# Ledger of designs, part 118: VHH binders against p49116

Target 1, 238 residues: p49116
Amino acid sequence: EGPLLSDTHVTFKLTMPSPMPEYLNVHYICESASRLLFLSMHWARSIPAFQALGQDCNTSLVRACWNELFTLGLAQCAQVMSLSTILAAIVNHLQNSIQEDKLSGDRIKQVMEHIWKLQEFCNSMAKLDIDGYEYAYLKAIVLFSPDHPGLTSTSQIEKFQEKAQMELQDYVQKTYSEDTYRLARILVRLPALRLMSSNITEELFFTGLIGNVSIDSIIPYILKMETAEYNGQITGAS
Below, E stands for the ipSAE of ESMFold2; O stands for the ipSAE of OpenDDE; V2 stands for 0.75 times the mean of E and O plus 0.25 times the DockQ between their complexes.

## First folded at step 7 (VHH)

Design s48 (framework vhh_brivekimig_d4)
Fold by ESMFold2-Fast, scan of step 7:
Structure s48 (fold): chain B 238 residues (1-238), chain A 119 residues (1-119)
Amino acid sequence: as target 1 above (238 residues)
Amino acid sequence: EVQLVESGGGVVQPGGSLRLSCAASGFTFDDYGMYWVRQAPGKGPEWVSGISWSSGYILYADSVKGRFTISRDNSKNTLYLQMNSLRPEDTALYYCARHYTGEWPLDYSSQGTLVTVSS
């Protein structure tokens, strides 16, 4: 069979909300994050191997890995999003919340540790100068994870993950032939994604979108969206 | 609970051989791919080798190709790394890891087995 991903799956272009407000606010941050989340899920659902696993498996995989996909997307789109500016605005909001006693010190500590881990991850990826092909295959590796509880078809999922790893290896060896240890440096970054709390990601980036409804709850609906409705979410036209 | 216990490390002269073992418990071993990762003193972790659940796909870092052989025995829940033609630069703490489970040697709670290659 052909490759796991086509050239269309390597292309990953985030369209930011326009215009950018004079002062960053929760609505702009949530809209930007929502567009990235929707782009990430549309990317996943467009993969033929992913479609072949069936609706129930697709939903289970994305529910298990959306935070990992989202974090890889943040790293890949950091410049387009002005992620450093967004994180600075979040930190400023948290510092003001401490002064006004609106949040417990323990909660603020958890959130700040999460922000520092996110910054560390994005900085590591930037220093490695990860390209679009590498990002596409890293996303495929985390998407096709056979080790999440409750999955059926685990052997088929592992087959797709191994295919992703082989195609990434072939690419890196061909493209970065002089950097013998590049693949190893890239792959050792992936386990850190599972240490990131999806609950804290929800609070930081999706407060204005979800309120009392979790990302886990909306995933099945996003995966079933018609192309026109999905495009409305990406471009903000709906 | 998931447990991975490494063994087989030791002190060996350049050109020597060692076989590392990783005993797995607390999960269905034959449903998961497995990795060997090492960390040399003062350096970050380096991925060494990976093997799929079926042994159908095996990958090696360029630094160890032709010298190291990864294998597994699913009936014994054990992962192996046969290390031949050892070099001083192979000196490191060696960890096994279950593929993409968040149980990674970068989390400092992980046990490992020390390999020292010295004359």
Scores: ipSAE 0.000, ipTM 0.093, lowest interface PAE 20.8, mean pLDDT 81

Design s49 (framework vhh_brivekimig_d4)
Fold by ESMFold2-Fast, scan of step 7:
Structure s49 (fold): chain B 238 residues (1-238), chain A 119 residues (1-119)
Amino acid sequence: as target 1 above (238 residues)
Amino acid sequence: EVQLVESGGGVVQPGGSLRLSCAASGFTFDDYGMSWVRQAPGKGPEWVSSISWSSGYILYADSVKGRFTISRDNSKNTLYLQMNSLRPEDTALYYCARHYTGEWPLDYSSQGTLVTVSS
């Protein structure tokens, strides 16, 4: 069989809302994050191996790993998003909330620890100069994780994950042939993704979404969006 | 279709310089790390140098360190190899490469560009 991912699945280009406001607000942050989330889910659903697992399995996989995919997307698109500016604005808001006694110290500590973990992850990926091919395959490794609770067809998922790992290995070893440890340095970054709370990610980036609807609740809907509807969301044309 | 077209080779005297270019098309150039690979007459392929997508990570084979410089211009979809202090041992067919599972550099580069360092 052919490779797990084609060149179209390697390409991952985020279109940001324009113009960027002078002062960042929840609407801009939420719109930017939503575009990245929609792009990530469209990326996943376009993979033939993913489609072959069937609708129920697809929904379960994305529900289990959306935070990991989203965080990899934040790292990959950090410059396009001006992620450092967004995080600085969030930190400034939290510091002002401490001064005004609007949030508990324990909650602020949890959120700040999450932001530090996110910054550290993005910085480590930038330092390794991870390319689009490497990001695509890291996302595939995360997507095809057979070890989430409640999954069915785990043997087939594991097979696709192993295929992703082998193809990433082949690329890295051939492209950076004198750096025998590059693959290991890349792969040891992945466990950090599982330590980041999806609830805190949702609070930081998606508070502007309609009502109290969770990301988990809207995933089946996003995965079933028609191409035109999806394109409207990621480009902001709707 | 992925295409890589090398140019800039030629005949040069020992101690001379050449700049090789590789024009890429058919894919998003800045999504991939790129390599230069050479094959000397009667020898197998030898990896020469690699550059990551942003130019933030660069590697050289020991035989070319300090003499060759790899660079890329993502706006032009072009990879470069600046070769200084050329030696007879650098005589080879030079290929640029975008690696992926199941394919070798030669699958994207039909001809390469010939560099001959004459005595």
Scores: ipSAE 0.640, ipTM 0.854, lowest interface PAE 1.7, mean pLDDT 86

Design s5 (framework vhh_7n9e_1)
Fold by ESMFold2-Fast, scan of step 7:
Structure s5 (fold): chain B 238 residues (1-238), chain A 119 residues (1-119)
Amino acid sequence: as target 1 above (238 residues)
Amino acid sequence: DVQLVESGGGLVQAGGSLRLSCAASGFTFDDYGMYWGRQAPGKGREWVSGISWSSGYIAYASSVKGRFTISRDNAKNTLYLQMNNLKPEDTALYYCARHYTGLWPLDYWGQGTQVTVSS
């Protein structure tokens, strides 16, 4: 009955590995990204509506949208992550790979285009000054997407998405009452998330976590993770 | 998922030869540089040889230079290591990996293939 999200779902606090190394390396980047991914998955699994859909539907939804959730998390946590510094380091590495003939030109082009799309998205969100409530509801809209292939219970998922849209509208209208077009400016940013390749996201941010496997293969494990295991992942504690 | 499957290991006498193969799947093979590494019991992983995506750059560890030859067949998604004049010191698990010339130094290792060189 109540609201789709509670105040606890608005809180989204990323704990970064510390200290930041003098020179950025793949291990620091992957550890930072893994903490954000685990925080995002734990956020999703804590939503009562999500739990109500059942384990098979939960797994299918997150497998379909993890890249969108992760990208929203990157935008939301861009300052605490020093994301611009991370992306600059990746671009520098790619430029060195061109000079050394280490990667094909086609692969470098694909990765550069992905980084450009990611920078554009994060900059647009920063310019809009998206707040924590807005991020929570944008993530909910993305999570409860009924249009992914192979989903069951699509009518129920659609109802939860519509509830998220309604609650976001109510919030924006009350909080930003004088900005008539704010909601439209925010929502029009979401289609760009689906144009970003999950395979390139895996290579840039998760190679140190997944090795020879995909994020799709570890999602069921993350969703079933106990609170102590989750806390270990997000804090780096043993 | 990235899959790397090594084969061709076995038992040989010192001075003998073996040819290792690595079958790659789950990625576009000709976009990435590849390498061979090895790990002897009680030792860390040792880089053995690397080859760029185009075969334009090839390098060898000093311990194997002149005895081992790395090559690739991009049409077959296969990496090779021809090992000649094998020594007991070459006894190790041999792994192929993508991290030598990939975007990041990736620990994308196969299960390995055992090479044992008897005296």
Scores: ipSAE 0.013, ipTM 0.406, lowest interface PAE 8.0, mean pLDDT 85

Design s50 (framework vhh_ozoralizumab_d1)
Fold by ESMFold2-Fast, scan of step 7:
Structure s50 (fold): chain B 238 residues (1-238), chain A 119 residues (1-119)
Amino acid sequence: as target 1 above (238 residues)
Amino acid sequence: EVQLVESGGGLVQPGGSLRLSCAASGFTFDDYGMYWVRQAPGKGLEWVSSISWSSGYIKYPDSVKGRFTISRDNAKNTLYLQMNSLRPEDTAVYYCARHYTGDWPLDYRGQGTLVTVSS
């Protein structure tokens, strides 16, 4: 059998909405985040191993791991997104909400801790200078997690995760042969992804979604999109 | 054993300045983001500033933005808060805090240092 990921899976190009407005707003942040989420789901859908698991398993896997994939995408695309500027705008909005007594100080502390975890994660990945191949395989390790509750085909999922781990190891050992502990430094970053709340991620990045729509509810819809519709969402072209 | 020891608090008049320090030990300081938080008498904890491990990301609430500056010296395992243009409402016990990471519930704060702003 061939490799888990092809060269096309290493390419991860986010197209941002038309120039960043002078004053950041909820709609711009939501559109930017939505484009990244769609790009991440399109990436997952393009993997033959993922397709082979079937639609029901695909939906369950993405529902379980979308926040981890999204966070890896934020780290990978931090410069393209001007993520630091987006996070600063979110923090400013939250501080105004405290002043207007719309949120408790305790809730704000939880949300600020989440923003902090996100910034630390992105900074650690930047310091490690994670390349596109490494990001692709880290996403594959996260995607093919057999330990989520309610999954079927867990043995096959575990096999694909092990394949992702082996291929990442082979790549790092060959490409960064002079850095004996690089793989360990990279892998130890992954557990932090599971400590970040998907509910708080939705609150920070997806508040612009109309009609009280949750990410969980739109995942099956996005995964069922035809290729043309999918490409239209991530590039703004039809 | 994780330890955070704050210093530099004291009595200062409105419009004055103070510099707080936090000496960290018992962990790899440059692996963690750090916070300054404060607690005024009879109030809950209020976030004052945050700084990433690299100093690449720094944040303030509007209440202190432009007046306070957070910084760190990773070689000395020390966190700082420069406080300028102090106001009576800045009166509080100031704590440095380590950002929690990992599966064990480690959320450390120091003993705090009292800052009193009054005439």
Scores: ipSAE 0.000, ipTM 0.107, lowest interface PAE 17.7, mean pLDDT 81

Design s51 (framework vhh_7n9e_1; at its last look DockQ between E and O 0.01; V2 from the best seeds 0.00; counts 0 for: pae E 14.7 > 2, grease 31.5 > 24.2, SAP .813 > .668, placed apart)
Fold by ESMFold2, look of step 10:
Structure s51 (fold): chain B 238 residues (1-238), chain A 119 residues (1-119)
Amino acid sequence: as target 1 above (238 residues)
Amino acid sequence: DVQLVESGGGLVQAGGSLRLSCAASGFTFDDYGMYWGRQAPGKGREWVSGISWSSGYIAYASSVKGRFTISRDNAKNTLYLQMNNLKPEDTALYYCARHYTDEWPYDYWGQGTQVTVSS
């Protein structure tokens, strides 16, 4: 039948909090990340194939893949977010914590390895000059992944993922016809997303704004929230 | 103000057919995906079939695929479920639902219409 995504799903506009502070701080980083998470989940919500699944299936899919969607969003919006500056500030903070003996060496090692993996992923996507259509289809492929544990309706999810893969293949072959290996180079980036730790992502980007609650616990709320309600609830401090 | 009213249920013999309707009011129907669910006696609710706002994407539970057909008429604010080759295990209260409610953890459901399939 019709295409899985339309042009409205290609536009992915992140608006940063204003004003940007002179020094990046945990509150600015967490607000910026919260906006990206909201945008990513509402992007998923807007897809007709996603809307055709049951509400429980919708929640289960997003719980299984939110970190992958968020990481793709970080790569796509890295320039707008000044992500390289954010990551550098986090690394400097970790180095200060080591010198002051405030954190365990094992935790710091885990966090630094995650930051390096994230930097490498974003650099590889930038080197490939991944466009908005390609990002949209990659997000659809990770959203409609049937192999996450605990999912129901896996046959329908698999059908939608296959459609996303077919449409990405067609797009790349027509748009980049002289680059025989572009599709393969794009697809081999996907396994790196499964290496990203959702726990460390929460610690890096969300603990200062959300406190110590898990993203899993708020996903059903975010999926049901209208944009106007979100803006109203953000009025004042979070 | 959101209202979903199901109709079209009844008693049928195995192998028979029924067509369920869900009349929607109190919201912009063609902005929302819709789905059918069912609840058999003594069991929890089970998702049956869903349809996107434009009818461009449709999904079915494996137990009903090939026998049931979901559709919608956005001009009449109505969701349909054509049920063919009915089996005794299809006996349930069938309800329609709207995706993406603004009440946590609430979703909007109709009161349901009873479908009973004799063996």
Scores: ipSAE 0.000, ipTM 0.254, lowest interface PAE 14.7, mean pLDDT 81
Fold by ESMFold2-Fast, scan of step 7:
Structure s51 (fold): chain B 238 residues (1-238), chain A 119 residues (1-119)
Amino acid sequence: as target 1 above (238 residues)
Amino acid sequence: DVQLVESGGGLVQAGGSLRLSCAASGFTFDDYGMYWGRQAPGKGREWVSGISWSSGYIAYASSVKGRFTISRDNAKNTLYLQMNNLKPEDTALYYCARHYTDEWPYDYWGQGTQVTVSS
């Protein structure tokens, strides 16, 4: 059968817009987030096991898990993105909105709670020093989740998820042989991804890109893009 | 394609020190955790130490903890093992390794570098 992922699927390199502005703005944040989203979708689409499930199943899986994949991507690319700087800018904007009574206090609280959960997740991944192989397999575990409502190929999806878990286990056990608890520490981080609101992620990172159109609604189109279009979106090349 | 080349082994007296190097090529070095293993004559492979991609997480076999230090230089694609207070029981072929994604469940192994510790 061969492995679920190859070295090509482990490599996940985000190219940021340049130059970085002196003061962060909505356009820079949205372009950066869009590049990460397109990179994540291209990554998923390139996996032979994913392709084997067929277009309808592929669309359903990605629509169900794009926020989890995106959040893992934020954690993995946090340094390249200067994510801490982006989040600090968002927090500062929200603090000013509270002081000026321009936004609902309840909504600001909800958004701030989401940002703190995201920061905690990224910090926990950084403390575990998750590498490219581990991230690739965590993304695969999330992608091949058989438990989303409405899926029709659940037995095959479950087998791919189990394969991902087994290959991650083999890697961790061989790389850190006497640390019997590392895999458990890594895997226990995953449930937090499902508690993060996709609507708040859209508001924070994609407002400038999608306007009134949801990420959920554009996923089928992104998955059908040609390789050149994906590469153009990822790098901002014409 | 992928290559791991160890160096730095040799003959040393008990209580001495050696520094092993592993030059990696053919893959993106900083995408993977790396580890050192060893094999003594007539014995199976023994894991010695592992290091995460940024050096933020490191683990050691109980037999070498406090005496050996693993490190890496991602700019040079090089893995190191500093061995202090060497004992005769440390005598083995030392090899660096990476899990092989293209041929699961196998590992990429170097040819190894021999370490011999005299009593």
Scores: ipSAE 0.764, ipTM 0.913, lowest interface PAE 1.1, mean pLDDT 88
Fold by OpenDDE, look of step 10:
Structure s51 (fold): chain B 238 residues (1-238), chain A 119 residues (1-119)
Amino acid sequence: as target 1 above (238 residues)
Amino acid sequence: DVQLVESGGGLVQAGGSLRLSCAASGFTFDDYGMYWGRQAPGKGREWVSGISWSSGYIAYASSVKGRFTISRDNAKNTLYLQMNNLKPEDTALYYCARHYTDEWPYDYWGQGTQVTVSS
């Protein structure tokens, strides 16, 4: 069959809420994050191979890897998002609004460490100067991970992942022929994604919006949404 | 059906105070983050303040920070906004809203309560 990804899958344009407030409030942060999340999931949905897996398997895959996809998206869209500013704002909000009876010192530490991990990951990706094609393939590799528990059609998922890997390899060899170790340098960044807590990510970026409702629970709905439905209208702050 | 009913608005002189209330029904109140917004005449909706489901996360617009206080009583399914040192520029229709909805991404909000601050 044809390639796993096409040029249409390389495009990953995040539109930020406008205007940017003078003070990055919870709504702005949550809306920005939500747009990225939706973009990431709808990107996955646009892949024919993803569609071929069926709705149940699709949902399971996204549930398993949404945090990794989201994080890759953060890295990819870091400039457009002013991610460093957003993270700084999050830290400020945490410092100003921490309820000591609700958040233990250990929890605060975990959250802060998570923020650090996010920053470091994004910085590392920026240093590598990852391009749009590479991001697309990396996202595909992450998406079609067969090693998550509870997945069906693992053989097919694995095939898709292999295809993504091969296409990435071909692209890197073609585009960066003088850098023989680029592929390896890129791929070794992926394990860092698995070390990041989805719960903490959810807390940092989405708690203000969805409360104690999990991203996991809304994923099926996001996957069923039309792209036009969420553009510019998420938190009412746009 | 989800319902949000705001109250507590009125006419107040500059420097005065008001306390707004938002009564929520038709959903599990303590599952959702809530926020206050306002809309001044001829202007778009403006975010004022937000609070997480557990009140563990609170934020304010820069224009109201230090003057307004958001709080919630989950037992009463009620959201509050204490507004102190009110200014004429605070004049607006104030509305309560729930962030997450079953019809994501659209928020639920009430009809609002009018706050008018005279100079």
Scores: ipSAE 0.012, ipTM 0.258, lowest interface PAE 9.1, mean pLDDT 86
OpenDDE, second read of step 8: ipSAE 0.006; ipTM 0.265
ESMFold2 (binder alone), look of step 10: mean pLDDT 82; pTM 0.821

Design s52 (framework vhh_7n9e_1)
Fold by ESMFold2-Fast, scan of step 7:
Structure s52 (fold): chain B 238 residues (1-238), chain A 119 residues (1-119)
Amino acid sequence: as target 1 above (238 residues)
Amino acid sequence: DVQLVESGGGLVQAGGSLRLSCAASGFTFDDYGMYWGRQAPGKGREWVSGISWSSGYIAYASSVKGRFTISRDNAKNTLYLQMNNLKPEDTALYYCAKHYSEFWGTDYWGQGTQVTVSS
């Protein structure tokens, strides 16, 4: 029928906690990450195709892809977040953990590898100068992934993913007509998102939010939050 | 999901001993430092003792130094606290906790096991 995404789905504006502390700490990092996660969930909820799949399917899709959506959001909002500064603070913290024997060498290696891959992903997106329309369609491709285990309505999900891919292709061909290989360069970035551990993302960015519960456990509650709760003070996460 | 289950608490006379255990699941136990904390009713949580992933680093609060011994069995995913020469002021709910590192300031805590020391 109509397009999968409207102009309203292209806008993606993260409001950072203010003021930024003189020295970065876990509280500021986790609050910033939580705001981005909630913005990403609100973005997904606003898509009519997503709403049409129903609550159970919506929850299953987001539980399967939240880490991919979050990582795309980090790349898109890297400048607003001063992401390079946040990642440098995390790296410094991990180096201190080596000195204090708080974590095993294997665990530190896993976390450092994850940070390196995240930096590479964000840098590649920045070098490609991915625009707001492209980010919106990449998030839609990730969201409407029919290949996660346990999903129902997989044919409908696949249809929406194909629609997202077609609309991205049309946009890129019309907007960047002189760059024949742009779409291919963009799409080959997506498989890397699935290689990144959601457990490591939780440890790095959500320790202050989740306590002893998983992101998977809170997703149904986040998806039910009102729009005002995404745009301002986060108070209704239960 | 991180799961920490404490056991071994109970009622004991002053000067007595108790051994607490914490069964850990939902994460790779061998990769993380662990600690014991306690909370008396109406008071904040107090750090008691910590142990690195390898047992190479161990620390105690001054109030328990020389009386308590923290240890871990990585093969069994279990954390222990041997408490000797218990005092009435040691009465509290004892929690085990997983921490990413001390500087992260965020921990996963179990439900706790009650220790009551009389007279």
Scores: ipSAE 0.014, ipTM 0.328, lowest interface PAE 7.2, mean pLDDT 83

Design s53 (framework vhh_7n9e_1)
Fold by ESMFold2-Fast, scan of step 7:
Structure s53 (fold): chain B 238 residues (1-238), chain A 119 residues (1-119)
Amino acid sequence: as target 1 above (238 residues)
Amino acid sequence: DVQLVESGGGLVQAGGSLRLSCAASGFTFDDYGMYWGRQAPGKGREWVSGISWSSGYIAYASSVKGRFTISRDNAKNTLYLQMNNLKPEDTALYYCARYYTGEFPSDYWGQGTQVTVSS
């Protein structure tokens, strides 16, 4: 009937913690990443098609794809986050951990490879000049992935993914009319998101979380969070 | 509440120039590609020129290529069309539009500004 996403779902505005500290630390990085994660989950929960699938399916979908949504968000918000500065601070902290014998060489290699993959992905999106509409629909394609193990309602999820793909195609063909292969260049970037480890993303960006709580264990609580509580998380206000 | 307001039209002689402006509100301007279209009396709508969010991609209809220049100022939420070497055949109502999909009609457009070119 109507479009999968409305203007409110295209708009994606991250509010960074203020003030920025003189030296970046794990607390500031974790707070910034948490705000992006909460914004991403709030974005997903506001989509009527997503709501129509029901709470159990919603939780399963977000648990399966949060790392992909988060990575797309990092690429989209790279400038406002000063992502290159954050990654440089993470690398510096990692190098200090090597000198203090706190991490194995094999683990360091895994983490550095992840950072390189993330930088490559963000650079590829920047080179393609991906707009806000394109980002919204790429997130929708990732969110409505019917191929995750254990999902119910897979036929309905597939229909929403196909709708997202069709609406993205129509927009790109109209907007970038003489760039015949733009859509193909954009879509071939998506498989790289599944090669990035959610465990390594947690270690890089969420080390400052209180307790040994995984992101996928808190997802049901974030999805059920009241508006005031959610706003407190994304703005840092009480 | 998407609103697009065109201005800058008028009566000009053949060979003259006009600069059209489109003020956008009710949406995040830099999230979308934009275009200019036109409609002459008794004719259908004709796409004139389009521009991506970053101005990194720009395209023109063959009838205006080399004479018209599209541009945007994202800080001012404004789309422009610089029209040079105007011809009587360019006489039309000019409207700006936001590229969009999934709704009929798919694109949002303004009410337009009239351009009349005398011979």
Scores: ipSAE 0.530, ipTM 0.822, lowest interface PAE 2.0, mean pLDDT 87

